# Designs tried in a protein design chat: VHH binders against L-malyl-CoA/beta-methylmalyl-CoA lyase (citE1). Part 20

Target 1, 346 residues: L-malyl-CoA/beta-methylmalyl-CoA lyase (citE1), of Haloarcula marismortui (q5v463)
Amino acid sequence: MTRLCRTFQTAPAAIPNDNSAKFLVSGLTSKGFQAPDWLVPDIEDGTAPSMKDEAVDNIIEHIPDHADDFAGDILPRVEWAYDDANARERGIEQVTRLAEAVGEELDGFVFPKVGRLDDVRDAAGVIADAERDAGLPEGTLEMAIILETAPGRSDLREICQYATDSRLSGLVFGPVDYTAELGGRTLDGERPRWDGLLEALSNETSAADIVAIGGPFDQLFHERAGVTYYNAEGYADQVAYEATIGIDGSWSLHPKQTEQANRIHMPTVEEMERDLHKIESFNEAKREGTGAVVVDGQMVDEATYKNFANTVKTVRAIDETHPAQTEAYYDDDLLARARDVELIFG
Key: E = the ipSAE of ESMFold2; O = the ipSAE of ESMFold2 at other seeds; V2 = 0.75 times the mean of E and O plus 0.25 times the DockQ between their complexes.

## First folded at step 7 (VHH; framework vhh_7pa5_2)

Design h4 (from g2 with S31D; at its last look DockQ between E and O 0.85; V2 from the best seeds 0.65)
Fold by ESMFold2, look of step 7:
Structure h4 (fold): chain B 346 residues (1-346), chain A 125 residues (1-125)
Amino acid sequence: as target 1 above (346 residues)
Amino acid sequence: QVQLVESGGGMVQPGGSLRLSCAASGFTFSDYEMSWVRRAPGKGPEWVSTISSSGGSTSYADSVKGRFTISRDNAKNTLYLQMNSLKPEDTALYYCARGFTVYYRGTLRYGMDVWGQGTQVTVSS
């Protein structure tokens, strides 16, 4: 799937500050490589319990001012928990208010702490009811969920099968609550990496043609002798690992992390030059009537060609949504080649 | 490209004064909190001083209070550190650093993401 989701940036929708919408507006007005593919105004864990109503008010106030200029998707995270009826009640109210007031400007909602499949169906029903009440066409608002409970993990396959004909378009890993629910431990601020879960998540979401997104990296800073440094390498390592195992996107807590993840999830200049060269050479050989070809010591057939084509398709998807990013990252000649080359096989 | 360039370091006698400058480029300087950090040879880094984006709020390490003054000129994209009554223990490589904030799980976290190459201050004889 070519759905663009390199970054899932949560932004607190309200903070205790004279400008309570500070981080929400910063996300909505982000530029260049700091612009996330998915912006998630966060009513849930990102906003204090006493400020949930203000968080909803802030989203309603600020989304209309910025949505036309924001290239990515906007999906607020509402309150929800499979085992807490009060949280679900608040989440229902939040979805209802947001769909009514700004539903035409939103792309969907993110539901945390989902349980088994029936709980996921209930969450989808909340969105469907809110669409109807707001007069929005059926299917206008997508759903993403955070996989962070034992029941949710237990039903992962069933949940992904449900996604194939529903509004569920993405699954996001939540390691903090997942670790706590299983009775796992956090040694020196390091929780288990959960490689088995991440592999299963990549597998089942790929089978359903929906996206998988990794969990937050909250070891934001190194500290030594009262001096605090941004932990750029730690985040980059997690993003690279997620890409290695087939996770489609990365959770970001700040535009600085978004910039790193957006770049890491892009084909490098070297990768694009190499794969374009292979495609262009193959296309030339086919025009000259040459059958299967060897380019730089590699046989190029339909299956191999499709691997090279995936690089170009990825760049084209980024270019369609964020042309400023591709124009800044690739020189004009390389980008023009990526835009123009004929993809004989997909 | 974000860049911070320190200047004004040098050798000075105990009790003397020195003024450090830091020229900033590649970002909107007035949007960021700025800091000075120093590193003595063979020692870890030590925070010296921080100034708010507007310049209205300043803070200092106990070791330099009353002797050092941080300031900024947002029109010139320049950060300053006026260092008076210098002592041999002030000998260090002094870095200018840009502030970086994140709000996460109810806590506002601060850290530095861009550093200059540093300017050497030596207080001797």
Scores: ipSAE 0.558, ipTM 0.767, lowest interface PAE 1.6, mean pLDDT 90
Fold by ESMFold2 at other seeds, look of step 7:
Structure h4 (fold): chain B 346 residues (1-346), chain A 125 residues (1-125)
Amino acid sequence: as target 1 above (346 residues)
Amino acid sequence: QVQLVESGGGMVQPGGSLRLSCAASGFTFSDYEMSWVRRAPGKGPEWVSTISSSGGSTSYADSVKGRFTISRDNAKNTLYLQMNSLKPEDTALYYCARGFTVYYRGTLRYGMDVWGQGTQVTVSS
């Protein structure tokens, strides 16, 4: 039962504006393919230092008005840093206030700049304490972390092992802070992609059955001849690469990016047709007692079948949360087959 | 689907006036900032003007300031460009564009994502 997170959309919880909650409310009221699987009200880097308290106030004020209509999960990003006790103290206060005021409407918290495993355990303890003080059942609030420090990267395997029996449900890559932490150079204006980290992230989170999320894409616009226009191809290329290496979801800075990432992380109609056909053929052969199934000249074994089943399970997860999206993306017959097919090995 | 359809172009003499319209459909018009962009023959696109979603804030390229006025009617889903004191160098294909803003790392960024087909304006004697 893989947790659904095609999109991790950060939304500043306060901005310098007459309507300081503008982007928070835009995220909470998103519709169709612009609705993220995870909305992340952002108290941390998305909100100016002078506005952190207002960001918390905005979340408390607006979550109750909108959460019932929001299909995805809501996980605020609080302040934290393994090497900054003041940041940790502010984060503890933020988690405590939010759990008390709106903890029944939230799904968890995102902790940035975590260190080694013990720092991750400490962050999880902050959530546990806040649950108890707010009268919430143990385990109500999940945790995601931003992998963006050298110590965090060093303990990646241990952190993912810890996740198998804890509230930690997702790891998110933070390339800007990671590059800065390592002393990486941005020669000729290009930041490293850190492919080795992303592949390790995909591997270790898969072993722990938790989600992996790629980092933000901040080359938002082209500017040519005085005209500024959206860089749709650049974001699509990054999301497609992330999906290719098994990253479960992508970071989004705006509903436009969310729409692209939601669609790219869905199985294509062609993938669905192929995989459903292979599952259906295998199931018929098994019922008829023929033993082996050959499709297009190759045997279908249990491991290969499970790959086909993953396609269907992904579509079912999206369909349960966002039926309007699957109904718009797949025709009725194809979707009905995905909903109904028996998954003998899954 | 999202559509922007421009109209009101034509041929005028120098010093004349035209009013362009852009009919929007397939999205909630009043939620979006809107722009006019033009492309002269053999040249790249040039930003002309932008108007906020409410209509309360406008901006203009230096080359048209004082001569052109952008406006919108959110009840009719329509964007307008009033062009006065037209010059031969205003000859171009004029596009209506939809845009959006992103607040990221302390900075508000704007860019355009949807375009119309354009309407031709020709200024000649």
Scores: ipSAE 0.599, ipTM 0.796, lowest interface PAE 1.4, mean pLDDT 90
ESMFold2 (binder alone), look of step 7: mean pLDDT 83; pTM 0.814

Design h5 (from g2 with S53Y; at its last look DockQ between E and O 0.74; V2 from the best seeds 0.00; counts 0 for: grease 24.5 > 24.2)
Fold by ESMFold2 at other seeds, look of step 7:
Formats: structure tokens, C-alpha cells, sequence
Structure h5 (fold): chain B 346 residues (1-346), chain A 125 residues (1-125)
């Protein structure tokens, strides 16, 4: 039902290196908690302007070798901009080439810098045309967009309403381009967090039952005396905040961030034990024909039951895609109960 | 679990040589760049050398260029530092460190996330 995306990992599809596909292949071969729910081979900002063609070539070359073993979804980020016809032209070519060559292995595309609703419709049309030309069933390739322009923010509600009957399945926040678009300033090296946007994003995507994804965290390292250290706590704080306000997933720039975000977006053992117990107790009491019961001092009715069921549904979705992660995270008894319990409501 | 264990330290006279080793376990060694960092008495940490995933690229602090050689054996999950022409100022606790690179907005950024406990190198007459 709800699409799983704890992690949106961009991986540059080409870098200036003898092994230009290094990060793409690393993502495609990821294991354990470093395996993202969405891998995003990045032709756009993750790849230098002079290497865009090589990035497409790398995706075409490497996807077929690895896609069968990759459990998550693969959605390349192509070039696009509502106010730049040349970027849109390059994006159209990229979608067309990728759908033809590897469309059966892809799950969709990510479009950056979208404008108002009509621009989003145009992007969806590009996918529809490429899908048709590649011989894929209508609706096979999904779309996610990056909300990072003033016109896009202005049409947020309308865009989400459009998503309810279209291929648009996710919205991603892009804070760097959004701040620049609004003429915002980075005072003392601090970029605005845009809490109001994130709250609106959570609200409108929830109303449309599509995925909301937070923006990248680029304060990657601390430095002392020429030695650089990974900023694990800073990323964890942002991911936890995003989860608190109902953002479904987090942007990751590297498997280290993916591992942190995957774990933070898991229901905790305590939450799972609590919610399973209430579901199991309610199911036993419900067989006696009551709609509301008291379990451990809490009134449980159909509405509160659904909250507990959401925890189990989340774990089941992760378990279906990444059983190695759930089996490592939960003990065998708890996981078996989550897999087996009857969800009467939900 | 993730571990880095340094060995090969000791006392040596100026002009001498020493080879440090770092045994890695609990992670896919060949997926990470590795570094040596040192801490001299009374000073903060100082980066010494870094080697890429495959061993194809190396870099060194100016103070050790030409005297130290970093290498790795991915089949044995081991990092090495060959230290020649040692000087008293090389006296330090030497740490093996695991890191990774991120390509972001046109640059490769490198940082460390796991350290060993270190091996002492003392250069004195």
C-alpha cells in the first residue's frame, strides 16, 4: 500500500576517476543495512556536466548485471528544470535512452527542479512516451520529483492531488536549490532548515498517500588538526527529526548514511513489542464480540488498533524487501509474531 | 565486530626503519579507504597517509613524503605503513583509521569513522 522508502540514496553515475562507475556499482551491490530502499543513479547534480553521457552509459552497462540481486527500487535522477529548455531536452534524451536500454530493470525516474503542476505533467508525459516506445505496460515506470523551486512549492497541494491518479509516487525536498530560488542566505554557514516546508510536505503527501523524502545532509565531516571525522550524530539528528514530523524517508549521499537512516526509520524493538502485545490481546478479546476493550490500562478500539497495525505493516514491508535487515534487527520470536499476527483492522 | 588492530611498533634509532601493520575485521575491508594518523607527545592528531580502496592511489603528509610508504593487501584485510629514515619527530602513537569518500557538488570528500587503539613508535638514541 504505502510505498517503502526509508532511504533515497543518490549515487553519482559517473565521477572523474579511472573507475567512473565506482559509486553506482557500490550502490547496486550494497548489502545489509547499507542497501537503500531507493537507489538513485544520479545523472544530474551528482555527475559533472562533462560526464553526463558517460553517466548514462554507466547505468546502461551496469544495471543489467546487478538489478536481479538488488532488492530495492532503482530510479535514476535525470536532468530537468522548469525554466531551462536545454536541461529539459537533455532529460528527455536521458529518459528515452534509459527506458529503451534498461527500462525493464528500472522502477522509475526522479525529476529535479520541477515547476508548477503543468511542468510536472510534462515530465510525466516524457516518461509515458518513453514507456510506450520501449514496449512497457502503461504505468510501469513511476515518477518522483524534487520540490526545490518557488513555483513547485506554490503548487504543492495541486501537485499532490495530481499524484492520486498518476505515476507520481514521491516528493523529495531539495534545500540547496530551494534556498537559492527564494534568494535565501547562508549566514554563518548555516542553511535554513525550512521547517514550514517540511511540515507542508508531510501533510500534503500524506493526504495523497505518496512518499515524502527529506533533503540531503551535507555537513558530512568534522575537522581537527588536518584530520576529518564523519559527522554521524548530525545526520542521525536530521533523520530523527524527519521521522518525528512524518517524513517517510531520508536522503542519503553514501552507504554510511543509508545504514543510519534505515535503522532510524525501523520501528524499535520496544515499539514492536508494545504494539504486537496490544494487537494480540485485542484480537483475543475481540473474538468475544466487543468493538472496544481495555488492554494494559489503555482503551483499544478500531481507530487505536490501526495505529498499532501500522507498526506491523511497516515491519512487514521492510521484511518483504529486506529480510536480512529485519532478521538482524529483531529477535526470531518477535519477528515471527509480526509476520503471523492477524490484522483484523487496517 | 568492527575492529582495527595495529602492530609493529617499537623503539628504533634515528635513521632506522619499522613496518606497521593493521589487521581489519568486521567489515568489507576492500570497500573502504584507509589512513594512518599519529599523535606525538603533547600534540593533537596528525594525518600521515591515506590509500584508496584498491591501493591504486596514495597520499602523504609533507613531513613523511619519500620516507613512508602506505600499502594494503585486500585479500588479507591488512593495511601497512613502511617507515624508513626515521627521525625523533616521528615518535608518536600511530593509529589505523577507516574512512570513506563522498562525491558531492563536484568534489571528493574523505573522512574517518573508526579508529584502532594505536601502536607506539619511539625514535631515540
Amino acid sequence: as target 1 above (346 residues)
Amino acid sequence: QVQLVESGGGMVQPGGSLRLSCAASGFTFSSYEMSWVRRAPGKGPEWVSTISYSGGSTSYADSVKGRFTISRDNAKNTLYLQMNSLKPEDTALYYCARGFTVYYRGTLRYGMDVWGQGTQVTVSS
Scores: ipSAE 0.588, ipTM 0.785, lowest interface PAE 1.4, mean pLDDT 90
Fold by ESMFold2, look of step 7:
Structure h5 (fold): chain B 346 residues (1-346), chain A 125 residues (1-125)
Amino acid sequence: as target 1 above (346 residues)
Amino acid sequence: QVQLVESGGGMVQPGGSLRLSCAASGFTFSSYEMSWVRRAPGKGPEWVSTISYSGGSTSYADSVKGRFTISRDNAKNTLYLQMNSLKPEDTALYYCARGFTVYYRGTLRYGMDVWGQGTQVTVSS
């Protein structure tokens, strides 16, 4: 995985409220397992049309106060649409303002509603221009896009190939706008899951070694007799499914969803113990000069070892960004072994 | 460990008053919206009242408006429900609940994720 992203948490950058930055600040100050790997201050669909300028102002005001203490990445979602020149114009202005004012604190931008590859290249050019105008080193700001249009889906392979030598580091699925553009229908209030798209997304991003992120789960609550309950199990089921088909991270609408997704995307204690044991046993056998290595009845070659090593690398990536999470999840002995073990075939 | 503990329930005559308390621990209380929910014998849960994280905004079910008052003391991590002019129909197990608000695609939605064990309120002669 090129970057750590178990969680992609959007937070409206302005809402109609006395404290219009409420959700933005909540995201920036999240602690423990509620801290996302990617925080996405949302100027786009999360912010009302009349409040877009206030959303940008809120990001400029609040990011500097919190960025040094926020362990994850911060990537605002700006306005954009392949078929709406006014949306693109507003997005260009938003990227330009944000890069100038807080570009040293940001990690990149998220572009919604991208079209074919040329549109993705245009979005990347907006970031490049903003970097130069703000005096930022080339490559300071990365890019993620939301795959939610028919043209974008049609060019998925080409877009991923472009990503291999560009600032594009992640693709995110947007099911609401995708369903609408295809003329899809919802029955009984349920949206299609688009499993074919998710499988293609996992495949093409894996081939390009970039991050794939699933779409939001907006069936947030059950209702019974006027009482609304958080739908924790429904979200957990979607995150688990995404993980099983190779999607790297999950979209979160709130720190509560972030906590669930962060935990589900961590290797279990059992997986860690198993894979560390295999690595440690192999390393001991190699140190003693034994030729062929058999561990627990299994012949271990370089490819098999790399599978065990991937578990450790994942935990190390989480630990480097969020040591409080790994220290809470794994006991001290297990975590120390994960930190210290030599990975001969990484 | 997130924990909500209700107290202040009991038996009271019609027309009487009670004040319920809910002690919160294991989380930053002042960051969350809080609610009271009740369950009458043989019935499903019924929402009673919700208060914003600051205490500046409150809402009530029609069945309790004008009689019940929700409040909070963020310095003491405590939620309250003042219940006046109690009726036999108010007899129920009363729960405090932690909730949160999501603003998504133009809609502000509220839901609850943590519950206490409840405190019994019985209104009878």
Scores: ipSAE 0.601, ipTM 0.818, lowest interface PAE 1.5, mean pLDDT 90
ESMFold2 (binder alone), look of step 7: mean pLDDT 83; pTM 0.813
ESMFold2, look of step 8: ipSAE 0.581; ipTM 0.786
ESMFold2 (binder alone), look of step 8: mean pLDDT 83; pTM 0.816
ESMFold2 at other seeds, look of step 8: ipSAE 0.556; ipTM 0.758

Design h6 (from g2 with T101V; at its last look DockQ between E and O 0.78; V2 from the best seeds 0.61)
Fold by ESMFold2 at other seeds, look of step 7:
Structure h6 (fold): chain B 346 residues (1-346), chain A 125 residues (1-125)
Amino acid sequence: as target 1 above (346 residues)
Amino acid sequence: QVQLVESGGGMVQPGGSLRLSCAASGFTFSSYEMSWVRRAPGKGPEWVSTISSSGGSTSYADSVKGRFTISRDNAKNTLYLQMNSLKPEDTALYYCARGFVVYYRGTLRYGMDVWGQGTQVTVSS
């Protein structure tokens, strides 16, 4: 089963407001293309230091009211840092409280600022202990980590190898903290893109059959003559780049970014029609017992066929979780073909 | 089909008053902050005023404080700008804009994502 993670939407779990849970509830009640595949109630950087306890309280209060209607996964981001024992202690408390109170409604946790493999193992142990204490079956709660430290980057391969036999299911890039730790500079608001890291992330997570998620896009607005407006094109460009190098999902700071990323990570109608035609033609040739199969002037072998099959598998994964999205995006006949076609090499 | 349509512009003498309206459709108006932005002849856009989704909080550019009042009627899906003590410098095309708010790393950031066509205000003798 392909893990669906087109979007990783952080939502502050508490803000300074009469309704401190405003953005959390907005995420939990999201509809249509604004519904993220992963909702991340954010206790960490999304919530002010003085409001961390209120953030946990808000998650406990609101998750039971909404989780049954939320189609995606819910993974709170807790406090953690490989080099800060107090942050780790607060994170342990947060995981413990959340697993006990709402662990049956959550899919896992996101740990920021992880260090080398041993620190990742320690974080996984916190979840395991919390599952046991809450009476949850082993493996109920998965783990994602944010790769944003020099030690974490140094152990990227080892961390991904660990994931093959553990609750670790995804790695997320954190460019702000990564740049700061390396002593990188942000001249005129231009942080390094870290393309080499993203390519390595795509490679190592693919080798481990886990997901990779790109970092936030925080150049949110253009400004001209005192007027600020949303930078839709900048976000779209980052998401498209991430998709082209095999990053599975994109970080979203707002439902509008979620809608953009959800759509960009979907195969286009043209891509789907092309790949379905290739699959259908190959299947017909095999049924007739013909030898080498040539479709539109291209010989189709098992490896080439699997590329076409990946398109269909992606659409099927979206369709299973969010059928309203696929039904709105694709014509009825095209979607029916995607649902029904046999994937003999997959 | 999100739409913002401004009206109420016209010519007025210095010291006069006008009231602008902005009719909103295609979205839940009461869920959004709204703003007025103006563009004077030969100049770029200038922020004028912003009002919270409930109407309980307002803010103004220094150039219009005390003279302009932003308001909204969420039952009518309408944004207003009452403009008093008008000056020739207020001559501009006035736009209604929908707010886009992000809370990120402890900071509330504001911008706009939908705009009307504008209504012309001319202050001249």
Scores: ipSAE 0.539, ipTM 0.754, lowest interface PAE 1.7, mean pLDDT 90
Fold by ESMFold2, look of step 7:
Structure h6 (fold): chain B 346 residues (1-346), chain A 125 residues (1-125)
Amino acid sequence: as target 1 above (346 residues)
Amino acid sequence: QVQLVESGGGMVQPGGSLRLSCAASGFTFSSYEMSWVRRAPGKGPEWVSTISSSGGSTSYADSVKGRFTISRDNAKNTLYLQMNSLKPEDTALYYCARGFVVYYRGTLRYGMDVWGQGTQVTVSS
């Protein structure tokens, strides 16, 4: 089963507010379809430079109170940059402090602005050292990186190959910093979508069996006559496109985006009914001693069966982590069939 | 299910008063900024007023300052708009709206993501 990350929700770990942990706690206490698969307490771009220490303090204070009840994974984004030794030093301290204080409650870390493969190896080494110093078993803390630099893009294949036997479990696209580093333009305020990068990301992460996550959607609002309203359809279109080209998950800036992306990355009721019917029909034919069968005008053989099995495996992964979501999304009979059907060929 | 239900609209003479209410359900009301928006016949939407999640900060369109007062009761999940000294140009469908607030790259950005069906206010002789 593919590692589950329909949603990568960043939440500022400190904001200039009397309730500086407001968005962090909102993420930790999220319910239903607003619960992300990955919650990312954000020390990096989501937190002002003067508040980085407070952001770490907030994570240490609030994670223990909520982690046992949070179904998804928790991976803080720390400071890092391949070309900035001071950023790396602050990131090392942040990983060290967090692993020591709350490493048993965390699932890993997200590193922004990585460079070539050697920089990725250095970041993984920071986690390994922090695990050792905190007395955590080797491999307890995973790593995700944000692909947002020219050197990182240049080494994309090598980085994904490294991931096949390491703690690196996900790559996330960062379009804002990527565009800026390449000297790209934002004509009429519109940033390039970078379809070529997204295709390469989907390809190379699939080859390595790790998670690919699309970039944030920051065209958050439409404005008319002094009224500003949320651009729900724009986000949904980006998430649907990402799903269509094999990107596993989507970046969310808000629980409402998380809900949209969680739903769009789920198999539809129609897809489930179709694929379950084909699996069930094949299983019956195999018991009766007939090999390949024709279902709805389509031959179902072992290779075709695996396509249908992937749908069921996806639903089972969501159901294991978030049964409230699957129980709300699918009717009782359909979900029971998905849970129970035998997958003869995976 | 997120829901906003407005009430308290009606017909009133110029110079009169009305109090609008908006009952909220399906979300943690006290965590959200709330707004009133109106749409006059033949016109697009017009922002009227916004109140912070705690109720400590309010803002108003110039056209209603001094005449309208936004308030909220977080214990009752209810938003209010007290409208005094009503004028014919205040005639509109009045909607309550939930704020969509994101802290992104060092900036709070605000918009509205959920609307009620509206309550009609008609100011005429």
Scores: ipSAE 0.580, ipTM 0.794, lowest interface PAE 1.4, mean pLDDT 90
ESMFold2 (binder alone), look of step 7: mean pLDDT 83; pTM 0.818

## First folded at step 8 (VHH; framework vhh_7pa5_2)

Design i1 (from h5 with L108Y; at its last look DockQ between E and O 0.92; V2 from the best seeds 0.00; counts 0 for: grease 24.6 > 24.2)
Fold by ESMFold2 at other seeds, look of step 8:
Structure i1 (fold): chain B 346 residues (1-346), chain A 125 residues (1-125)
Amino acid sequence: as target 1 above (346 residues)
Amino acid sequence: QVQLVESGGGMVQPGGSLRLSCAASGFTFSSYEMSWVRRAPGKGPEWVSTISYSGGSTSYADSVKGRFTISRDNAKNTLYLQMNSLKPEDTALYYCARGFTVYYRGTYRYGMDVWGQGTQVTVSS
């Protein structure tokens, strides 16, 4: 895994409230398992049309106070749409303003509603121009896009090929806008999962060595007799499904969802114990001068070893960013083994 | 560990008053909306009252409006429910609940995620 991305938490950058930055600051100051790998200050659908300028102002005001202490990545979602020149104009202004004012504290931008490859190239060009104008080194600001249009889906392969040598680091699924654009129906109150899209997304992003992130789970609550309670099981089921089909991370609308997704996306204790054992056994056999190694009935060669190493690399990435999470999740001895083992291939 | 502990329940006569407390621990209390929910014998849960994280906004079920007052002390991590003019129909197990609000695609959505064990209020004599 090239990029840590268990969670993609959108946080409205301005809300109708006396403290309009409430959710933005909550995300920036998040602790423990509520700290997302990607925090997405949301100027786009998370912020009302009348408050977009205030959202940008809030990001500029609050990022310097918290970014040095925030362990994850910060990628604002700006306005954009492949078929709306006014939205693109506003997005260009937002990227330009943010890169100039706080570009050194940001990791990139998220572009919604992208179209075909040329539209994705145009969005990347906006970031490149903003970097140059802000005096930032080329490549400082990465790009993620939300795959939520028919043209975007049609060019998925081409877009991912473009990503192999560009600032495009991740693709995020947007089921609400995608379903609406295709004329899909919401039967029984539930949107389709779009399993074919998710499988293709996992495949094409893996081929490009970039990340895939699933769409939001907005069935947040159950209601009974005027009492509304959090739907923890429903979100957990979606995150587990996404992990099963090779989606690298999950969209979160709130720290409660972030906490669940962060935990579900960690390698399990059983996976880590298994893979560490195989790595350690191989290393010992290699050190003693024996050639090929059979561990637990499995031949371990360089290619097989790299599979075990991926588990350790994933845990190390989480541990480097969020040591409090790994220390809470794994036994001290198991974590020490993951930190210390030599990865002779990989 | 997130914990909500209610207290102050008991037996009172009709027309009486009672003050419930809820001690919160294991989370940043001032960042959350808080609610009271009650469950009468043989009935499902009924929402009673909700208070915003700052205390600046309150709301009440019609059945208790004008008789009950929700309040909070963020310095003491404590939620309160002052219950006046109590009626036999107010007899219930009263729960303190933590909730949160999501602003999503132009609307506020609210739900409760943590509950206390409840404190019994009985109005009889």
Scores: ipSAE 0.628, ipTM 0.815, lowest interface PAE 1.3, mean pLDDT 91
Fold by ESMFold2, look of step 8:
Structure i1 (fold): chain B 346 residues (1-346), chain A 125 residues (1-125)
Amino acid sequence: as target 1 above (346 residues)
Amino acid sequence: QVQLVESGGGMVQPGGSLRLSCAASGFTFSSYEMSWVRRAPGKGPEWVSTISYSGGSTSYADSVKGRFTISRDNAKNTLYLQMNSLKPEDTALYYCARGFTVYYRGTYRYGMDVWGQGTQVTVSS
């Protein structure tokens, strides 16, 4: 069962504005390709320290009004840090309060700045306690963490092993805090991309069958002669790279990024037509008892078939959550074939 | 489909006035900062004016300050630019542009992502 998270969109839960919930409500009411698979109301770095209580209030006030119409998952990011007991205490209070007030509308929580495995277990315990206190069934609320500390990176394998038998369903990369903790430098305005970390993240989360999410892209605008332009190509390049190395989804700071990432993480019409044709041809050859299968001059084995099947499974996952998107993106015939084809393997 | 359509340009003598309009469709107009940008022949773009999503805050380039007024009608999804005391150097193709805001790590960041086709303003004797 493929967990759908093409997009992890943080939305500040409170901002210094007459309408402090402006971005939270914008996320909750998003439609079409601007609707993220995971909306992350952000109490942590997206909200100023003096406004954290207001952020919690805004989530409690606004989520019940909009959750029924929001197709994706809603996972607030709470305060936490493996090396700061006060941050952990505030995070515990935030999880407890949110689970009690709106836990039935939430899908889980995101914990930043986690440390080694024991710290991840502690965070999971906070959710478990909050579920019990709120009268929610065990496992109702899932957990995602942001991998952005040296101890967290050191325990990546152990943390993913723990995830196979726990509420931990996703790991998200946080490059800004990670670079700072390692003592890295942002020379000439560019941080390291940390490709080795991203590759390890893809590997270990795949082994655990959980979601991997890349870090934010904050080079948002180009500037020219006093005019600023959205850097659409830069974000698209990062999302495409993440997809290439098997990262399941991308961090978004705005609905424009969400729309780009949602589309880039969708199979193209050409990919769908190609892979459906190969699956359909293989299935027919197998039913006829043919020992070898060659489609368009290429040998198809079980491993190759599973690649084609992954395309269909991805489309089915999107279609289940966002049928309006798949119906707009694919023609009716192609989508019907994707919905109906038998997946013999995988 | 997101679309911005400018109108109201034309030829006018120095000292004259024009009012430009920009009709917006395909998005929630009241959620976006809007701008006017102009491009004189043979030159790059020049920012003219910006208005906040509610209309409560406006800003102008020094070259037009006191002569141009930006406004918006969110009920009609329309952006306006009132241009008075026009000079020959105001001759340009005027574009309506949509901007948006990101609040990230304590900082508002702004930029433009959609442009209209432009409306020509020519100021000559």
Scores: ipSAE 0.626, ipTM 0.813, lowest interface PAE 1.4, mean pLDDT 90
ESMFold2 (binder alone), look of step 8: mean pLDDT 85; pTM 0.831

